# Designs tried in a protein design chat: VHH binders against Iron-regulated protein A (irpA). Part 7

Target 1, 312 residues: Iron-regulated protein A (irpA), of Synechococcus elongatus (p12608)
Amino acid sequence: LITNQTIQGFVDQVVVPSYVSVAAGATQLEQALQTYQQAPTAANLEAARQAWRVARDRWEQTECFAFGPADSEGFDGAMDTWPIDRQGLKTAAAQPVEQREDSRKGFHAIEELLFAATEPTLSDRQHLVILATDLTKQAQGLVTRWQQASDQPAYRSVLLSAGSTDSAYPTLNAAGTEIVQGLVDSLSEVASEKIGGPLETQEPDRFESFVSRNTLSDLRNNWTGAWNVYRGQRSDGVAAGSLQQRLQQQHPVIAQQLDQQFATARQALWAIPEPIETNLASPRGKVAVLTAQTAIAAVSDTLERQVLPLVQ

## First folded at step 18 (VHH)

Design z4 (from w5 with S30D T58K)
Fold by OpenDDE, fold request of step 20:
Structure z4 (fold): chain B 312 residues (1-312), chain A 124 residues (1-124)
Amino acid sequence: as target 1 above (312 residues)
Amino acid sequence: EVQLVESGGGLVQPGGSLRLSCAASGFTFDWYAMGWFRQAPGQEREFVALISRSGGSKDYSDSAKGRFTISRDNAKNTVYLQMNSLKPEDTGVYFCAAKRGYKYYPYPASYDYWGQGTQVTVSS
């Protein structure tokens, strides 16, 4: 099922470009926050908030491949730990960001200050710049680990060398397992934790991007990220040698099922009333959210039960 | 069968140290984020320390910060909690927990598997 072309497309058309996009978004956010720090106008605040949303959306498209450096070298924790330590964040302003706990930095720390009910103070604006600078550093670091060799080989090369004895992936299927497992786990987490937690407890503040009201965007981008991995590219269509194409060729019934389930999940996610944070308790919102949860879980289950065994 | 078996608990004086271990079996250990939770008498179970599946990210409760260190050895299917400078308020049953996926959460309900717990008592 998995070929070198599959892995190459996954890495070069999805993973690396996605992380590059995240780094670019982080850079733009940093610039916007610097501008806001220098000139704290309503326009500049809104620009910074939009920049955060853009960067966040791009990051959420990467969750299905959070393996490798993102996890093992702590980039994911540094960038996207949730929930944050709100009390600690307030007292951490003078602490070097590299010395901080992950719960006192990253996307959600920026979110807490930038999207507060009251406009950020001078101190907050300064803190935001520090946080954004670190976020950019982490994002760029992650890109570097994928693209460039240093003390360790570029992680791109680690995956592309799948099937060799010296690779962390001794077979093509081992790499395939990594890819499919990432899809399974990320979508399951979306269904069970990101949606499931708030839905079960009926606590909207359990949504990760509650402060910014960006949770629905996060979820939709989680879907998009998974869809990109499945298709082997970020643009429209199906990439040659992709998981989707290979399944279409070898297991058309499974491919058709997954295609339909992805579509159903997409329809459900985009049917949720905006914002999700204020509609969770409404009858219409509750049904819509549950529908989306069920649809996403179905995708994950099919991947786990029908696709994962094909690469093991 | 999935198993998480905690060890290393016991009675210690204030200021003392303990090292807890949790041996996992029956599931793919390196697919799971791990955590240590504790429950004092009459209190709810609360997280103490969390660690990602590869060990690259960690999180601690405010009480644990600076005193406790979580680590894991995936080759041994084991997660550890080094506890230094123990205080009487650290007394409780300590549980090992496993959660599938890339992310960890401080919520007990998020975790798939639990150990039986090990008693830690800090007293003069």
Scores: ipSAE 0.882, ipTM 0.936, lowest interface PAE 0.5, mean pLDDT 96
Fold by ESMFold2, look of step 19:
Parts: sequence; structure tokens; C-alpha cells
Structure z4 (fold): chain B 312 residues (1-312), chain A 124 residues (1-124)
Amino acid sequence: as target 1 above (312 residues)
Amino acid sequence: EVQLVESGGGLVQPGGSLRLSCAASGFTFDWYAMGWFRQAPGQEREFVALISRSGGSKDYSDSAKGRFTISRDNAKNTVYLQMNSLKPEDTGVYFCAAKRGYKYYPYPASYDYWGQGTQVTVSS
């Protein structure tokens, strides 16, 4: 099922462009926070908040391929650890950012200082710039690790060498397993943790981006990221050699089921009224959330039960 | 059959050290984030330390920061907790836990598999 074209398309049309997009978003967030720190107007606050949402959107589309350097070199932890250490974050300049635990930096640390109060303090504004500079460094570092060799090969090269002697992916199917498992785990995470956790506990702050009321956008971007991986590209259409195309050619019944399940999950997820964090208070909101949870879980289940065996 | 087997617990004086191990079998260890949780008598199970699939990211509870270190050896299917500067408040049963996927959480309900636990007692 998995070919060299599948792997190259995944890397070159989805993963690398997605990380480049994240780095661009992080840079724009950093600039917006610098502007806000220098001129703390209401307009500049809203621009910084919007820049955070844009950068967050781009980042959340990468969740289903958080393997390799994102994990092993700590980029995901540095950028996206949640929950945060709220009190430790308040001790701001007491710790250089490069010495901080992951729970005191990244998207959610920025989210806390930028959104939790009606207006960040002077100290918060100074701290936000430090955090955003680090976020930009991490996002750019992740791009570098995928594209450029150093004391380690570019991760693009690691994946493209699948099936070669002494490869981290000794077969094409090993690379395929990584790709499909990422889809399974990301979508299962949406259903079981990002939606399921708040449903079980009924605690509003169990929603990951509760502070900014951005959780529904996060979930929609998780779906979009998975959809892009499945289709093998970020733009409209289906990429040649993509998982979707290969399944359509070799296992058309599975492909048709999966295409329908992705579409049903999208429809359900986009039908949830904003903000998801308060939707559990009404019967209609709860039904919308449960419907989306079930539909997303179905995608993950089909991938795990029917597609994973084809690459193992 | 999935098994998580903790070892290395025992009785120790305040300020002392212990090294806990958790040997895993029955699943592909590299696909799981791992955690250490503890439970004192009459208390709920609470997170101590968490580690990502490859070990590149770690998180610690407030009480563990600066004193405990989580690590893993994926070649040996083992996760460790190095516990230094132990205090009587650290007394409890320590459990290792496994969660499939890229993310880990400080919530016991998030974890798919649990060990039997190993007792750690720090004399008061």
C-alpha cells in the first residue's frame, strides 16, 4: 500500500509545508506581541490575540505527525505542553526560558498571559515577548530538523530512506505504520481526551484551550491536519500516491467508507456552536458535541482496524 | 497480555534516594507515553512524572520538580523514576502507567495500562 511516492508526498506536500507555515505564524505572533508591548492599545491586544489563534491553527494541523524530532528533540513539549504550571509561570524573569520546564513556556503559557486577564500587565507584556521569541525559535528549529542535515540527517532523508540498510524505517511499511498510527492516535485523542475528558469531568478547564476559548478551532484543525495527511496534500484535491489514492486503488470499499467517515466527522465538528467550552450546558450543545465525538472516533477506528493491518 | 511491573520501592530515611523501575511487556513500548503516579492512604492517585514516547519531553508535578527524574530505555522496555531528597510526604504506592499516542496528561483516567504498584515509605 505504501510506496516511495506516498512517503515523499507526505513529507514534501504535508509535513514540511505545515511546519514552515507554523514558523511563519510564530514569527507573526512574535511581531504582534512586540508591537503590543511597545504600544499597549486595545487594537494591538486584539491583533496579538488573533495572531496567536492563527499560529495555533497552523500548529494544530501538525498533531498527527508529531513523531521524530517533534518528540525526540522536545519541540512538541516546548511548544505545546498542557496543562501549564500557572503559578510557576507567574515567577516570570526568575527563570531563563531555555532552562524552564515545558509547562512554563509554549502556546499555552502565551495563552495564559495573553487571554486570562482582560488586559495583560506591563510584566506580562514583557514576558509574552520572551515566550514568543522562544516559540519562534522552536518552530524554526523543527523546520530545520526536517530539512537540513547537521550532526543528524534531515528527517526528510530519514523517511525517504525507508527500506534501506540501517534505516530507522527498515521497510516501506514501517514508514507507513508511522503515518497511519499518527492519524489513528491524533483522531482518537480528539475523541477520547480533548472531547471525552471534559464530558467525563464536567470541568470547563479540562478543555485544552479553555483560557482563549479556542478549543473548537483546535479540534477542527486536528481534523484538517488528519485530512491533509490522508489526501497527501494541503490544497484541494487528492495527491498522486497518497494514502487516500492508494486505498482507492487497492481497497476501494475501505476507501469509500473512510472518505464518508471523514466527511461525516467534518460536518459534525463544524456543527458545534462556539464556544465548545459552554456547549455541555445545553441539551442541543451536548448532542452536537457527542455526535462529533462519535464521528471522529469512527474515523480513527476504521484507520486502526482496517488500514493499519495493511501496513503491518 | 500487557504487563507493567514496578520495582525498587522500600523504606528510606528523609533526604535519601530510591530508583524505581517499571518493566513493560505485551505491547509496542515505543508507541506509549509513560507516567509515574502515586497514592497515599486515603488519597486519590496523583501524577508524579510523565515522559513522551521517545523521552524527548517530560513533565513533573510541583512536589517532584527538582528532586525526581523520569527516564526511559526503549531498548529495554523500561521506564525509571530517580527519586532524590525524599520526604515523608512522598510516602505512598507508586504506579507506572502507559498511554498510547503522542500526548500525555496528568490525569489517571487518560492511561490505558497500570502496574500493580511498589511501596515507597519515607520514615517520618
Scores: ipSAE 0.793, ipTM 0.904, lowest interface PAE 1.2, mean pLDDT 93
Fold by OpenDDE, look of step 18:
Structure z4 (fold): chain B 312 residues (1-312), chain A 124 residues (1-124)
Amino acid sequence: as target 1 above (312 residues)
Amino acid sequence: EVQLVESGGGLVQPGGSLRLSCAASGFTFDWYAMGWFRQAPGQEREFVALISRSGGSKDYSDSAKGRFTISRDNAKNTVYLQMNSLKPEDTGVYFCAAKRGYKYYPYPASYDYWGQGTQVTVSS
């Protein structure tokens, strides 16, 4: 099922470009926050908030491949730990950001200050720039680890050497397992935790991007990220040698099922009333959220039960 | 059969140290984030320390910060909790827990598997 072309497409058409886009988004956010710091106008505040949303959306498309450096070298923690330590964040303004706990920096720390009910103070604006600078550093670091060799080989090379002697991935299927497992786990997380947690407790503030009211965008971008991995590219269509194409060739019944389930999940996610944070308690909102949860869980389940065994 | 077996608990004086271990079996250990939770009598179960699947990310409760260290050895299917400078308020049953995926949460309900726990008593 998995070929060298599959792995190469995954890495070069999805993973690396996605992380590059995250780094670019982080850079733009940093610039917007610097502008806001220099000129704290309503227009500049809104521009910074929009920049955060763009950067966040791009990051959420990467959660299905958070293995490798994102996890092992702590980039994911530094960028996207949730929940944040709100009390600690307020007192840690003077602490070097690189020394801070993960719960006192990253996307959600910026979110807390940038989307507060009251406009950011001078101190907050300064703090925001510091946080954004670190976020850019982390994002760029992650790109570097994938693209460039240093003390360790570029992770791109690690995956592309699958099946070679002494490879971290001793077979092509081992690399395939990593890819499919990432899809399974990320979509399961969306269904059980990101949606499931708030749905179970009926606490809207359990949504990760509650402060910015960006949770629905996060979830939709989680779907988009998974869809990109499945198709082997970020643009429209199906990449040659992709997981989707290989399944269409070798297991057409499974491929058709997954295609339909992805479509159903998309439809459900885009049918949720905006914003999700304020609609969770409404009868219409509850039904829509549950429908989306069920649809996403179904995709994960099919991947786990029918696709994962094909690559193990 | 999935199993999490805690060990290393016991009675210790204030200021003392303990090292807890949790041996996992019956599931793919390196696919799971791990956590230590504790429960004092009459209290709710609370998280103490969390660690990602590869060990690259960690999180601690405020009471644990600076005193406790979580670690894992995926080759041994084991997660550890080094507890230093123990206090009477650290007394309780300590549980090992496992959650599938890249992310961890401080919420007990988020975890898939639990151990039976090991008693830690800090008393003069």
Scores: ipSAE 0.832, ipTM 0.912, lowest interface PAE 0.6, mean pLDDT 96
Fold by ESMFold2, last read:
Structure z4 (fold): chain B 312 residues (1-312), chain A 124 residues (1-124)
Amino acid sequence: as target 1 above (312 residues)
Amino acid sequence: EVQLVESGGGLVQPGGSLRLSCAASGFTFDWYAMGWFRQAPGQEREFVALISRSGGSKDYSDSAKGRFTISRDNAKNTVYLQMNSLKPEDTGVYFCAAKRGYKYYPYPASYDYWGQGTQVTVSS
């Protein structure tokens, strides 16, 4: 099922452009926070908050391929650890960011300082710039690790060498397993943890981006990221050699089911009223959340039970 | 069959050290984030330390920070917890846990597999 074209498209049309987009968003957030620090007007605060949401949107589309350097070199932890250490974050202002635990930096540390109060304090504004500078460094580091060789090969090259006996991916199916497992695990996590945790506990602050009320956008971007990987591109259409195209050609019944399940999950996610964090308070809100949970889980289940065996 | 087998527990004096090991089998270890949790008598199970699939990211509870170190060796399918400067409040059963995927969480309900635990007792 998996070809060299499949792997190259995944890397060059989805992964690398997505990380480049994240780095651009992080840079824009850093600039907005610098401007807000210099001139702390209501307009600049709103611009910084919107820049955070844009960077967050882009990041959340990368969750289904957080393997390789994102994990092994700590980029995901540095950028996206949650829950954060709220008390330690308050104390950490004097601590150099490179010496901090992951729970005191990254997207959710920025979220806390930027959104939790009506307006950040002077100390918060100084701290936010430090955090955003580090976020930009991490996001740029991820791009570099995928595109540039150094003492380690560019991760693009690691994946494109799939099928070489002396490779992290000794067969094309090994790379295919990584791709499909990422889809399975990311969508399963949306259903079981990102939606399921708050629903089971009935605690709104178990929603990941509760502080900014951004969780629904996160979930929609998780879906979009998975959809992009499945289709082999970030734009509309069918990418040549993509997982979607290969399934349509070789296993059309599975492909048809999966296409419909993705569509049903999208419809359910976009039907949830904003903000998702208040939907635990009413039966209608809970039904919308449960419907989305079930639809996302169905996509993951089909990928795991019917597609994953085809790449193993 | 999935198994997580902890070892290295025992009785130690306050200020002492222990190194826990957890040997994993029956699943592809490289796909799993790992954690150590502990349970004192009459208390709920609480996280101690968490580690990502490759070991690139780690997290520690407030009580473990600065004293405990989690590590893993994927070639040996083993996760470790080095515990230094032990205190009586560290007493409890320590469990190894595994969760498939990129993320780890401090919530016991998030974890797919559990060991049977190893007793750690810190007493004078």
Scores: ipSAE 0.801, ipTM 0.906, lowest interface PAE 1.1, mean pLDDT 93

Design z4 (from w5 with S30D T58K)
Fold by OpenDDE, look of step 19:
Structure z4 (fold): chain B 312 residues (1-312), chain A 124 residues (1-124)
Amino acid sequence: as target 1 above (312 residues)
Amino acid sequence: EVQLVESGGGLVQPGGSLRLSCAASGFTFDWYAMGWFRQAPGQEREFVALISRSGGSKDYSDSAKGRFTISRDNAKNTVYLQMNSLKPEDTGVYFCAAKRGYKYYPYPASYDYWGQGTQVTVSS
């Protein structure tokens, strides 16, 4: 099922471009927050908030491949730990950001200050720039780790060397397992945690991006990220040698099922009333959210039960 | 059969130290984020420390910060909790828990597997 072309497409058409996009978004956010710090106008505040949303959306498309450096080198934790330590964040301003716990920095720390009910103070604006600078550093570090060799080989090369006896991935299927497992786990988390938690407790503040009211965007971008991995590219269409194409060739029944389930999940996610944070309590909102949860879970289950065994 | 077996608990004086271990079996350990939770009598189970599947990310409760250190050895299928400067309020049953995936959460309901727990008592 998995070929060298599959892995190369995954890495070069999805993973690396996605992280490059994240780094670019982070840089733009940093610039916006610097501008806001220098000139704290309503317009500059809004521009910074929009920049955060753009950067956040791009990051959420990467959660289905949070293996490798994102995890092992702590980039994911430094950028996207949730929930944050809200109380600690307020007192952490004097602490160098690189020394802080992950719960006091990253996207959600910026979110807490930038989208607060009251406008950021001078101290907050200064803190925001520090946080954004670190976020950019982390994002760029992640890109570098994938693209460039240092004390260890570029992670791109680690995956592309799959099938070698000396590789971290001794077989193509080992790399395939990593890819499919990432899809399974990320979508399962969306269904059980990101949606499931708030739905079960009926607590809107359990949504991950509650403060910014950006949760629905996060979820939709989680789907988009998974869809990109499945298709082997970020642009429209299906990449040659992609997981989707290979399944279509070798297991057309499974491929058809997954295609339909992805479509169903997309339809359900985009049918949720905006914002999800304020609609969770409504009868219509509850049904829509549950429908999306079920649909996303179904994709994950099919991947786990029918696709994962093909690469193990 | 999935098993999580905690060890290392006991009675210590305030200011003392303990090192807890949790040995895992019956599942692919390196696919799971791990956590330590604790439950005092009459209290809800609360998270103490969390660690990602590769150990690259960690999180601690406010009470644990600066005193506790979580670590893991995937080759041994074991997660550890080094507890220093123990206080009476740290008394409780400590549980090891496993969650499939890249991320961890501080919520007990998020975890797939649990140990039976080990008693930690801090008393003069």
Scores: ipSAE 0.850, ipTM 0.920, lowest interface PAE 0.6, mean pLDDT 96
Fold by ESMFold2, fold request of step 20:
Structure z4 (fold): chain B 312 residues (1-312), chain A 124 residues (1-124)
Amino acid sequence: as target 1 above (312 residues)
Amino acid sequence: EVQLVESGGGLVQPGGSLRLSCAASGFTFDWYAMGWFRQAPGQEREFVALISRSGGSKDYSDSAKGRFTISRDNAKNTVYLQMNSLKPEDTGVYFCAAKRGYKYYPYPASYDYWGQGTQVTVSS
């Protein structure tokens, strides 16, 4: 099922452009926070908050391929650890960011200082720039690890060498397993943790981006990221050699089911009233959230039960 | 059959050290984030330390920071907890837990598999 074209498309049309997009968003957030620090107007605060949402949206589209350097070199932890250590974050301003635990930096640390109060303090504004500079460094580092060789090969090259016995992916199926498992686990995470946790606890602050009210956007971007991996590209259409196209050719019943399940999950996610954090309080809101949970779980289940065996 | 088997617990004096091990079998260890949780008598199970699939990211509870180190050896399907500077309040049953995927969480409900636990007693 998995070919060299499948892997190359995944890397070159989805993964690398997505990480480049994240780094650009992080850079824009850093610049907006620098401007806000220099001129702390309401307009500059709102621009910084919007820049955070843009960078966050781009990051959330990368959830289903957080393997390789994102994990092994700590980029995901440094950028996206949640819950954060709120008490420690308040005292961490004197601590160099490179010495901090992951729970005191990254997207959610920035979110706390930027959104929790009506207006960040002077100390918060200085701290926000430090955090955003580190976020930008991490995002750029992740791009570098995928695109550039150093004492380790570029991760693009690691995946494109799949099928060589010297590779981390000695068969095409090994690379295929990584791709499909990422889809399974990301979508299962959305259903079980990102939606399921708040439903189980009935606590709105169990939604990951509760502080900024950005959780629904996160979930929609998680779906979009998975959809892009499945289709093999970020634009509309179906990429040649993509998982979707290969399934359409070799297992058309599975492909048709999966296409319909993705569409149903999208419809359910986009039907949730914004912000998702208020939907635990009403029967209609809970039904919308449960409907989306079930639909997303169905995509993950089909990928796991029917697609994953085809690449193992 | 999935198994998580903790070992290395015991009685230790305050200020002492222990190293816990958790041997995993019955699932593909490399696809799982791992955690150590503990439960004192009469209390709820609480997270101690969490580690990503490859070990590249780690998180610690406030009580564990600076004293405990989580690590893993994927070739041996084993996760470890090095506990230094032990205090009486560290007393409890320590459980190994596994969650599939890239993310880990401090919530016991997030974890798919649990060990039987190993007793750690810190007493003067």
Scores: ipSAE 0.812, ipTM 0.911, lowest interface PAE 1.1, mean pLDDT 94

